# VHH binders against Type-1 glutamine synthetase 1 (glnA1), part 9

Target 1, 342 residues: Type-1 glutamine synthetase 1 (glnA1), of Dictyostelium discoideum (Social amoeba) (q86b00r158to499)
Amino acid sequence: PRNSLQRAIDRLKNKFGISLKGSFEEEFYLIKKGDNNNSSVASLLNSIEKLDHGTFANYHSLDCYGDILEKITNALEEQGLPIEQLLSESGSGQFEITIDYTDIMEACDRHIIVRQTINSIASYNGYIATFIPKPFDGLVGSGCHAHLSLWDTNDSNLTPDANGECGLSLVNQFFIGGLLKHSKSLTALFNTTPNSYKRLKPFYWSGCNVSWGLDNKESFIRIPSSPFSATDGCSNFEIKTIDHTSNPYLAMAGIIHAGFDGIENSIAPPPPTSLFDQSVLNNQLIPSNFEDAIQSLKENHYLCENIGNDISNAFIHVKLAENKILKELSDDDQILKLLELF
Short names: E, the ipSAE of ESMFold2; O, the ipSAE of ESMFold2 at other seeds; V2, 0.75 times the mean of E and O plus 0.25 times the DockQ between their complexes.

## First folded at step 1 (VHH)

Design f07 (framework vhh_7ubx_2; at its last look DockQ between E and O 0.01; V2 from the best seeds 0.00; counts 0 for: pae O 17.8 > 2, placed apart)
Fold by ESMFold2 at other seeds, look of step 2:
Structure f07 (fold): chain B 342 residues (1-342), chain A 124 residues (1-124)
Amino acid sequence: as target 1 above (342 residues)
Amino acid sequence: QVQLVESGGGLVQPGGSLRLSCAASGFTFSTYDMTWVRQAPGKGPEWIATISSGGTTMRDDSTKGRFTISRDNAKNTLYLQMTSLKPEDTALYYCARVGTSWYKSTLPGAFDIRGPGTQVTVSS
């Protein structure tokens, strides 16, 4: 799958002189290991509540977890991973680490190392780190949002244009048009378990609407604004649906080929939407379950052929088999099973 | 330093009305989208409504238009006007700030801070 991403990178560069850079926002929960056997979802949730109680100041979560978070960040920096940001999220016991953006192949390599490091340091220090998309019904889900930008052969950012729609250059708008055209198929690559779809619901700001727009948290493609967007344009775009069940190399290969289609065929995206214009958001959604997403991918011969037919067929077969096994479990047993993996 | 403080909850009979307030401090309130969420006993958080920095609103259809979100940027205050209250509306109601930048927004729903909440109880 790494070779599939390299071919996608080469294809975009050879035809258009464009390269992709990006970073992932790595969201995860820290669960203190208990002496009372953590064999149920209820006991895991209770462990999180015990660690996060004591005050109502939301930033006190960073103080309560400060020692483990410091060890995680030190371990990442010792491995040469430049940390841009560490945040406490609104979910109890949930955190985010963001690594500096870089060439997309290296960003994917770093994504793998970041998750491995967080899991190892947590385990060494008496914690369980989990990246499950929706581990607790009452708490916020975990994604790994991708922030992406297009660059030319002179290493200049092609994404911004202050005069363009949503502050984006026309070439980036066509890239987004391709992403939206392929969004239902891409969902199969981004969200590969039944649990993933518990996070991807309307009104959860998961990005499940087939649309795009400035600061639109319900859109598949969000364009982050800054104080400089009116003068300089917007420097990147965000895909919010990706979660940690994805293979980052396949996900990014799919993104590049979808965006390539948009540029090559000058596919204009639909008019942008705001978070609060529900008429468009309510009309078109990504698939609400894996079976429908994978069916869309099967029918998408363009993506399958460009990713590689053998790779795509293997992915489809393996993920359907895994989903069958998971769907036979209760919701709680699925979580406990997924905890071994994510 | 950054703080959200809800008020205006209490005991109300069915069919009654209540106006919740959320006082914001420690940040530039007028530039952030803001949200109301509720949590009933034994249930997870339930999204109610969001209002953009520019005043555009989104609401969950389950309230059937009984709840109206609004804001007063001059007073750094978010409001939730509730009418025709039902026993099923009994919950802890809290406000939340929606992140505005890609390097600070990490949630699928983009909440980056919330208040402690105010209890609303609808009972005869």
Scores: ipSAE 0.000, ipTM 0.147, lowest interface PAE 17.8, mean pLDDT 81
Fold by ESMFold2, look of step 2:
Structure f07 (fold): chain B 342 residues (1-342), chain A 124 residues (1-124)
Amino acid sequence: as target 1 above (342 residues)
Amino acid sequence: QVQLVESGGGLVQPGGSLRLSCAASGFTFSTYDMTWVRQAPGKGPEWIATISSGGTTMRDDSTKGRFTISRDNAKNTLYLQMTSLKPEDTALYYCARVGTSWYKSTLPGAFDIRGPGTQVTVSS
C-alpha cells in the first residue's frame, strides 16, 4: 500500500511537476479505565460522562485530563512530531491533535505514529484512547480530516490564488473537480466499516455533500479561510470524510489519482456552495453504507488500475468479508470489537 | 445525436472584441451546466467559465472583467463575450457540457461532451 502511494506521488510529479503536502486532524476519545475494565458500551459512556461533568466528586478526573494531554503532547514532541494544534471539547471527552504539514508520504507515516503514541500513552496512564468513527450515538463522531495543498518544483504553494474561485488556483480547482467526480469510490477507501456510516450523516458536519465551498462544513471538500485569505488566497483544502478505519496510504493514493484525473482532463468542479445556498449545485450525497461505496469502487476501473488491480481486489475482498462479520454483531458488540482495533 | 458547435472565432487585433457562440442540439440544453475552455498551441486546456442551468456564472479570475459567459435557453446557445483581447488569449476555444452523470459514472472523465472548437487569434 505504501508502494502504491509512492507510485501515485511519482505519477503526479512526473507528469505535472506537482507534489502534495498535508496533515491529518486526529480526533479521538479518552475513556478512563474502570475497576471492571469497561466491559460494555454503557460503562464506557458512563466513564466519559463522569470525567466530563464537573462535580466535586469528579474534580480530580478533570485535572487528570490536563496531565494525560500534556504527557501525550510531550511524547509526540520528543519523537520530533511538531504539534500545530491541540483542541479539547468540554463535556465530551473528545480531543483533536494536528501535526504540522509535510510531504504527503511523511504525513501518512506520521499519522501512524500519532495513533500509536496516543494509544500507548493513554494505556500506560489508565485510559483507553479510541479512534472509532462513531463510538457513542449521542456524542460527536471522530474523523481524521486531511488538509492538503499542491506545490510546484520550486517548493512554492500552488493552491492559493486570491483572485481564484474560493481563493484557489485553477489547477487546485481541477484537482477538486477530480476528487468530486470520484467521491463515491473514494468513500470506500476512506470509510471502511459499517460504523463509519453512523458518522456520515447529512447535517452532522461530516462532509456528506458531493460539493465544495469556502468554510462549508457540509461539503466533501471544505476550503478553510483565514484572516489573510482575501489578500493571499486560501492555502489548503480539506477532505472531511476520512476516518481512522482507512489505510492512509491507500486513501491518499486514491486522492492523488482522482486529482490527477481532474487536472489531466481539466475537470471544472461544480459551482461552490455555502451551508445555506444550494441553488447552484446538485444535492448529491456520498454513499450511505459501505456496500454501495465498495460497489462504486469496483466499477471505477480508473482508480482500481492506478492504485493497482491486485491491491484493489485484495482490499475489496478483505473489507467485504470484515463488513459481513461486523454486520452480524449487535451495535454494542460492534463497538466492543472495534475498540480492539481502533 | 448530441452536438456542440462553436463559432465566432477569427483574427482580431489587440484590444478588440469577439463574441463566441456554441450551438447545442440533441439534448435538453436548459437542464445542463455549460463551460468554456481554451487551449493554446502546445499547452494544456484552461478553464474559462461555467454557467449553471439556472444562470449563475463562475469564471477564472485571471480573465475577470474581460470575458462574460451567458446562455439563451430558448435558442439552445451558449455565449462567451470577449473584450480587451490580448495576444496571450490566442487559443482554440471550445464549449463543453457538464454531465450530471460524472457524479454517477465509473468512467474517467473529461466533460460529458465538447465541441470541436473555434480558433481565436490575437495579432497585429
Scores: ipSAE 0.000, ipTM 0.134, lowest interface PAE 16.8, mean pLDDT 81
Fold by ESMFold2-Fast, scan of step 1:
Structure f07 (fold): chain B 342 residues (1-342), chain A 124 residues (1-124)
Amino acid sequence: as target 1 above (342 residues)
Amino acid sequence: QVQLVESGGGLVQPGGSLRLSCAASGFTFSTYDMTWVRQAPGKGPEWIATISSGGTTMRDDSTKGRFTISRDNAKNTLYLQMTSLKPEDTALYYCARVGTSWYKSTLPGAFDIRGPGTQVTVSS
C-alpha cells in the first residue's frame, strides 16, 4: 500500500503541481495493569470511571500517568519525532499526541512509528495502550484525526485564501468537493471494523455528516479556525472520522484520488454548514456499518481503479472476512481480540 | 487576588547555576499542576517542565539533564534549578498555573494564569 500512496502523490504532483502535507492526532487510552486477574472490559471500565470521578476532587492525571507519559515522549523524541502537543482528553486515562506536520508519506510513516512506540513503551511499563475506536461503551472513542494542507512546488501553502469561503482557496474547495463526493467509499478505507461504527454516531463530535464547515465537529470535513490565522484564512482542513483500524497509506491514497477528482472536474462543495444547523441532521450521513461502506467502495470504480484493482479487491476480500469473524464474537470478546491487534 | 511572582533571574556566566522561584498567592497552590515556560528574544515560547500537585514531573528532553523543577507546598513556591547554563538559555522565564490537562504545550489556553516573568541572561 505504500506504493499505492506514492502513485497517488505522483499523480497529483504531475498533473497539478500540488503536494499534500499532514499530521495525525493520535488518540489512545492508557490502562494500568492492576491487580485484576479478570480481563473483562467491564472491570477495566469501572477502574477508569473511578479515576474520572476523582477529577472533580482536583485529582490530576499527571500524578497517575506522569512517569509513563515521560517515557513515551522521550522514546518518540529519541526517534526524531518532534511532539507538537501532548494532552489529557479526560481524567479517564485518554491522551492525545500530535507530531509536527510533514510531507504526507512521511506523516504516514510517522503515524505507524508513533503507535508502535506507544504500545511498546506502555507494555514494558505495565500498561495497556489501546487504539481501539470504541473500547468502552461508557467512554468517548479514539480516532486519529488527519490535518491536511495543499502545497505547490515552491513549498507555498495553497490551502488559505482570506477572500475564500471559510478562508479556503478555490483549489482547496474543489479538493473538498471531491472528498465529499467519495465520502461513503472513503469511510470503508477509514473505518474497517464493526467497532469503528460504535464511535461513528451523529451528535458525538465524530464527523458523520457529509458536509463541511468552519469549526463544525459534526462535519466530515472540519475547517479549524485559529486565533493566529484571523488575518489570512485557514492553514489546513481536518478529517475526524479516520480511526486506527485504517491502513494510513490506503486511506491517504484514497483521499488524494478523491481530491484529484474534485480538482480535475471542478467539483464545488455544497455551502458550508454551522455546527448547530438542524437542517444538516437529515442530510446525507456516512455509512452506519462496514458492510454498507464496503458496498459503496465496491461500486466506486474510479477509486478502485486508481488505487489499483488488485489492491482494492484484496482489501475488500480481507476486510469482509475479518468483519464476519468479529461479528460472531460477543462485544466483550471483540474488544479482547482487538486489544491484540490495536 | 490570584498571583504568581517569579524571582531569582539575573546575569550569570556560562557554566553557572541559578535557581528561579515562583511565589503563588490567592489560591490553593497545592492542588494545581504548575509549569515553567521560557521565551527568548525573537523566539516563540518554549515549554520546560510541568510538576503535578503530587510532585510528579514531566520535562523537555533538551533541558532535563540540566534543569530540575520542584515545589514546596508549605511555602506555596515553585522552583526551577538550572545548572551548566549556556548563552542559548538567555530568556524571560515564566511560571504558570495549568488551566487544563496540558502536559507539553505552549498554546494559548494551556495556562489560566502566569507571572510577569524573570529575565535570565547568560553572558560574560
Scores: ipSAE 0.141, ipTM 0.601, lowest interface PAE 4.7, mean pLDDT 83
ESMFold2 (binder alone), look of step 2: mean pLDDT 79; pTM 0.781

Design f08 (framework vhh_7ubx_2)
Fold by ESMFold2-Fast, scan of step 1:
Structure f08 (fold): chain B 342 residues (1-342), chain A 124 residues (1-124)
Amino acid sequence: as target 1 above (342 residues)
Amino acid sequence: QVQLVESGGGLVQPGGSLRLSCAASGFTFSRYAMTWVRQAPGKGPEWIATIDSGGSTMRDDSTKGRFTISRDNAKNTLYLQMTSLKPEDTALYYCAAGYTSEFHYRGLSPSDYRGPGTQVTVSS
């Protein structure tokens, strides 16, 4: 799939002189290992709850998270991975690490290394790190948001235009038009397990509306605003739906080919939507399950041919088989199985 | 659990002023961008203003000369100062956590941020 991404990168550069830069925003849970905590989903959740709310243990919990996060950060930096940001979600045991912007191939390579490093350091220090999209029904899900921008051969950002819709250049608007056109098929590449679709629900700020807009967390494409740079336009756009079950090279190849179609055919996106217009507008949703997503991909000859028919057919076959096996398990057994994989 | 509670609305004469407050709890308020939204009877919701964690603001052009958004991180409170009120400003006003920042609280449904709102009625 790395070679598939390279072909997509080369196609965009050779035809339009455009390259992508980006970064992933890595979300994950840390769970303290204890007696019997790997035996059930309830025991895993109980471990997080005790760390956040236990008497006597509550003060120690803050020290434990600080220490493990410092070790993770140091390990990432020692490997030459520049950390832009580390955030914690208070009271949930969930964390987010963002690596600096870079060329899109390197961003995908970094994504894999970051996940491996977090898992290894956590495990060595008595924690379970999990990247499962929706490990606990009562808690928020974990994704890996992609922040993307378009650049020319002189290393100038082509994304912004202060006079453009949502502060975006016309070429970036066409790229987004392509992404929205192919959004249902891209979902199959982004979200590859039944568990992924427990996270992707309307009204949970997961980005499952087939729409785009300024600071709209329910839209498939979110345009982050900058109050200080509003007159200069927006520097990047965000896809929030991607989760850790995706192959980042294949997902990104899909993104590039979809955006290419938008530019090649001058596909204007629909008017941008605000979060609060959702009850008024007839927003289309991305597929609500993997089978519908994969059916959209099967019917998308453009995307499958450009990714590579052999690669696309293998992906579809393998992932349908994996989902069939997972769906035969109870929800809790699916989580335990996914914990072995992610 | 995230909670947002609006207050400060009421009946006011055209040309009058009101200050709305939004009391936040259940998250680290200072870390998140905060937004004011209004909904008039029979109309869809309308964005008014957002203030990020650093104090930078974005405002709707139609109200920015009359409305000022601000925050007090020590009190976990968001404010909207409204002046020169007009009958068309009559609406339910509510606050929301998020917008303009990657530091937004995750997994919230829109119903979690809506609260009861605070009613502003501008009439004689």
Scores: ipSAE 0.000, ipTM 0.162, lowest interface PAE 14.0, mean pLDDT 79

Design f09 (framework vhh_7ubx_2)
Fold by ESMFold2-Fast, scan of step 1:
Structure f09 (fold): chain B 342 residues (1-342), chain A 126 residues (1-126)
Amino acid sequence: as target 1 above (342 residues)
Amino acid sequence: QVQLVESGGGLVQPGGSLRLSCAASGFTFSGYAMTWVRQAPGKGPEWIATISYGGSTMRDDSTKGRFTISRDNAKNTLYLQMTSLKPEDTALYYCATDLRKSPYYTGSSGYYSDVRGPGTQVTVSS
């Protein structure tokens, strides 16, 4: 799939002189291992809750996890991956780590290294780090949001235009038009397990609406506001639905080919929507299950051909087979199996 | 299975009218441009009209005053309304689409396609 991404990068650069830069927001849970060999989903959830319970500083989960988080961040920094941002979910044992943005191929490489480092350091220190999209009922899901920007051959950011809609340039608006056009097919590349679709629910900030807008957490494409949005425009855009079951190279190849289609065919996105706009409640949703998503991908000959017919066919066959196996398991057994994979 | 099935052809007198239909199945009809093509005996295929997913139409200059292409996305059906028919309009009429183009493609419409129906015969005589 890395070669597929390289072809997508080359296509965008050779035709339009545009390159993509970005980063991923890595969301994950840390679970302290018990001494019992009987690892049930209930016992794993209890471990998270116990770490947050009974502390005087219940409102600062970072205090409970200070030692392990320090080891994780030190290991990432030793690999030349400086932490841009570290956030905690108060009382839930969930964290988010973001590394600074870079060229899109390197961003995907970094995504793999960050996950491997977190898993390794957590494991050696008596924790399980889990990147499962929806590991526990009643707790928020984990994604890997992608922040993306468009750049020219002189290393100038083409994303912003202070006079553009949502502070975005016309070329970036066309790129988004392509992403929204292909959103249902892209969902198959972004969210590849039955568990992924337990996270993708309306009104849970997962980005399920086929829409875009400034600071709209329900939109497939969110435009983050910045201190410069009123004068300089917005520096990047965010795809929120991607989770850790995706292959980042294949997902990003799909994004680039979809955006290319938008630019090539001057596809204007619909008007942006606000979270508080009535239209947000009536927006079309991305597929609610993998079978519908994969059917959209199968019918998308443009995306499959440009990714590569052999690669797209292999992806479809493998992921349909994997989903069939997972769906035969109980919900708890699915979580236990996914803990081995993610 | 992707299929296109034409109907509505037949024998008509010069000056008459016909409405051809093309029933589509096995793909997202509303997302693809649709084309009508005809082939007269002993001649190559001749493009007649294309309608985009958004309803914009392009028509051959020789027939555009007499033929109108339209679609009904709720019924997954493409139409060709033919008026003032002439003996020279005698041909097998095919509907066609190019599934190699992505859904909701807004660029130039393809006049030739990778998928077409078996056709419906139109004969203009007497």
Scores: ipSAE 0.000, ipTM 0.082, lowest interface PAE 24.9, mean pLDDT 79

Design f10 (framework vhh_7ubx_2)
Fold by ESMFold2-Fast, scan of step 1:
Structure f10 (fold): chain B 342 residues (1-342), chain A 127 residues (1-127)
Amino acid sequence: as target 1 above (342 residues)
Amino acid sequence: QVQLVESGGGLVQPGGSLRLSCAASGFTFSSYSMTWVRQAPGKGPEWIATITYSGSTMRDDSTKGRFTISRDNAKNTLYLQMTSLKPEDTALYYCARESGPKYYDLSTGYRPHFDYRGPGTQVTVSS
């Protein structure tokens, strides 16, 4: 799928002189292994229960994990990956690492390296690192939010316009219009297992509403307000629904082709929404299960053709087969299977 | 049936004070962390303050000298005490119950994960 992303990048650049830059927020759990063989769900649950009860000011949890986190960050930095932030999420033993902005292909490559590095360092030091979207009922989910921006051939950010809606340029508004038009089909590329849909719920800051808005954590496209310059507009936009079961190259190819459609056809997004506008809270939602998401993708000839019919057909076939197998397993066995994969 | 109902908003002159209340019902209030969030016209939601089930508080730097979050578990009520109000404090204020990860972002501050919120109470600061 890396070649599919390259074709999408080339298409956007050749037609409009636009390049995409981005970064991922990598959410994951660290679970310390016990002396006994801990391959059962009960053993994993016991390990999780022994972790610190996180708070919003969980510096103590960060201190307790200091050694392993230092080894992870040192390994990432040794590989030339500039860490923008590391923070403690309040789910027991949950953390987030964000790598600095770069060209979208490199961002996807970095995403793969970060996950591999975290898994390797954790395993070597007696921890299990997991990127499962929703590892257990009662525990919080893990995503990999994408922050994206549009740039021209002179390496100037095309995303902001102080006179534009939500501080965004007209071209970025059209890109978002394309994303919202294709949002149900994109969900199939972003969230590829039954477990993914246990994380995606309205009112849980997961971005399930087919909408966009300034700092709106319930919208599919969130526009973060900038603390640096109020007069310059917003520097990026965020997609929160993506989780670690996605192939980042395929997900980003889909995003670029959807945004391309928006620009080429001047697709204006609907008015931006407020979390507190009750009239828009009943707007359409992204699919609530994988089968509905994949059906939307199957019916989206534009995305499938531009991603590549062979790649799209293979993705649909493989993921339907995987989901059928996963759904035959008990919830606990699904988690054990997903721990082998993610 | 979980319900959160805010009250205490209204029109106030710059430099004035307001105390917002949030009445909670349908759950064990003392077992949950509670948050105040606001949304100004034309802007997205902004976190203001959180009080944990253990009683710890965290406040946004822009308001922490002027706003105080507190709770009364016997009354199932959350409060936001607001002083030295400014025109830029004009917003819809709502309370929320936290159920997911309590995000603490070192660069951007607190990012709550919540499962229920109230309809909000409007605060307008004008001369």
Scores: ipSAE 0.000, ipTM 0.135, lowest interface PAE 20.4, mean pLDDT 78

## First folded at step 2 (VHH)

Design f07d (from f07, 21 letters changed; framework vhh_7mjh_2; at its last look DockQ between E and O 0.09; V2 from the best seeds 0.00; counts 0 for: pae E 19.4 > 2, placed apart)
Fold by ESMFold2 at other seeds, look of step 2:
Structure f07d (fold): chain B 342 residues (1-342), chain A 124 residues (1-124)
Amino acid sequence: as target 1 above (342 residues)
Amino acid sequence: EVQLVESGGGLVQPGGSLRLSCAASGFTFSTYDMSWVRQAPGKGLEWIGRISSGGTTSYNPSLKSLVTISRDNSKNTLYLQMNSLRAEDTATYYCARVGTSWYKSTLPGAFDIWGQGTTVTVSS
């Protein structure tokens, strides 16, 4: 898994002199433990339904959770993981933490440590931290969006080009072309449970459209703009669908090999889309369930071979077996089971 | 209901001028930074410029001599004045609200509300 990512990193560097840097947006819910240790879905919903959803949810959420959030951020800083940002997200009791970007292997290592730290601090302080993609019907889901950029051998950012489409250099556009070509297969690596697909719906800002665009929250690839994007170009791109059920090393290995294909074969992405131009949106969607995503991966010999055939085969068989077990459970029982895992 | 509605688009001859308006409703307009963005046929989104709640403007350098952004907080209205228009300025023009959820972020601001757009056609 980690070795598979290292091979992908080396491959991109050796052929093209390109390195990947990035970070993850860690979205999660904090649930205060009740008398019964929140063992039912109704108990869990009751624990977070008391949070005010008003127009100042960011302010009210930080007030209510200030103590636990401070302990989490202090623990991350003590481990040498400086917080880049902390936000109250759209869901009741939902938060987002981002660590400063770095070389992609280190970013994946940090992703694991961040999740472990949040879980440990929450548990010690009477909370459950959950990274389940869609833990509650009616509440917003949790992803771990990846912000990525391409760098040359002189450690200069190759992603921006003010004269390029969406403010991106041609090489980054080809990388995105490869990502979109492989997007259905990559979904199997990004979204590995039946619950993941409850989050991946049109109009949920989950990025389930096989498209890309400037600030397009419905696209698989979002290009964040800034006041200087027209002057300096866009400095990074975002993959929105990734959730915490993924193995970050496998997910990122897949991303690199897909992007490599795009660069090597000069795969231009389709014209970019916007939220308001529905008439030209690519109606292609990522798979709506894991079985279709994993079938796409099984048929993608390029990704499977480059990730490693033994690794890919094991992943496919283990995840299909796990998904079969989970799908036999009621929605409530799936959530309770997933709480043990995420 | 949070809404942005652009108006003032239409046909204009090369060298002409046009003023676009964007009426805002359902939110406290005076506290948000606002932007104009355009999309020419078959092209991606192009940022035109931004105006802060206090009236400070920033522009795309390639469009700076062409455009002026202003706002009237008492009327909840954003304006785009365009002069010396060329055929290449044919596009759909959108107004957009800069999201407040990004105010603590080190990432560049993002637009959280968009209008439907108004079409400007410059005949060459």
Scores: ipSAE 0.000, ipTM 0.117, lowest interface PAE 19.3, mean pLDDT 81
Fold by ESMFold2, look of step 2:
Structure f07d (fold): chain B 342 residues (1-342), chain A 124 residues (1-124)
Amino acid sequence: as target 1 above (342 residues)
Amino acid sequence: EVQLVESGGGLVQPGGSLRLSCAASGFTFSTYDMSWVRQAPGKGLEWIGRISSGGTTSYNPSLKSLVTISRDNSKNTLYLQMNSLRAEDTATYYCARVGTSWYKSTLPGAFDIWGQGTTVTVSS
């Protein structure tokens, strides 16, 4: 699949002189291993709740996230992966790490290394790190949102235009038009387990609406604003649905070919939506399950052919078989099985 | 009303020093990390540095020798001390609140509250 991404990169560059840069927002939970085994989802959730309660109620508690987060960030820095951002959800045991953006192939390589490093450091320090899209029904899911931008051969960012819709250049709007056209097929590449679709619900800020807009957390494509977007335009766009079950090379190859279609055919995106626009309540949605997503991909001959028919066929067959096995498990047993993988 | 108000800007000669203040109100200042950011005329944002709620600082490497960030939690005030000022340090200086604890990011999206800015002009 890395070769498939390289072909997509070359195709975009050779035809349009455009390169893609990006980074991933790596969301994950840290679960402290207790004196109990990790034999149930309830015990995992209880471990998170005990840590949060201790930090609120006991200022001198030895069990705090600060120590493990410092070890994780130091390990990433020592590997030459500078952290741009580390965020936490208040009291949730969930964290987000973002690495500096770079050429998209390297960004995908970094994505894999970040996951490996977090898992290794957590394990050595008595924690379980999990990237499962929806490990706990009552808590926020975990994605790996991609922040992307288009660049020319002079290393100039082509994405911003202060006079453009949502602060974006026309070429980037056409790229987004292509992404939205192919969004249902891309979902098969982004969200490859039954658990992924527990996260992808309307009003969960997962981005399941087939739309785009400034700061719209319900949209498939979010345009992050800054205090200076009105003067400088918006420097990047975000795809919100991607989760850690995806192969980043296939996901990004699909993104590039979809965006290529948009630019080549001048596909205008629909009018942007805002979070407070009630039209988001009735927007068309990405598929609600993997079987429908994969069917959309099967019917998308453009994406399958450009990714590579043999690669696409193998992906479809393997993921359908894996999904069938996972669906035979109870919800809790699926989570425990996915802990071995993510 | 959550508010950050910068002060202490003005005209200063090259080689001079200046201390900027940022008064915080409407939130529990002592529990938030804080940052300074500047924007030279016609240029993009440049991150200066941050200070954790506990006083640990981190700086833009290009500015590290020229600036010192401090805070006084009892006065809800953030400070930026700048020394050996040069013409290229002419900018609007903003203080900003970091949205959740334990931030290392220099990205604008990490800052959820911004001040109006105070202008520093370095000129003879």
Scores: ipSAE 0.000, ipTM 0.153, lowest interface PAE 19.4, mean pLDDT 82
ESMFold2 (binder alone), look of step 2: mean pLDDT 83; pTM 0.830

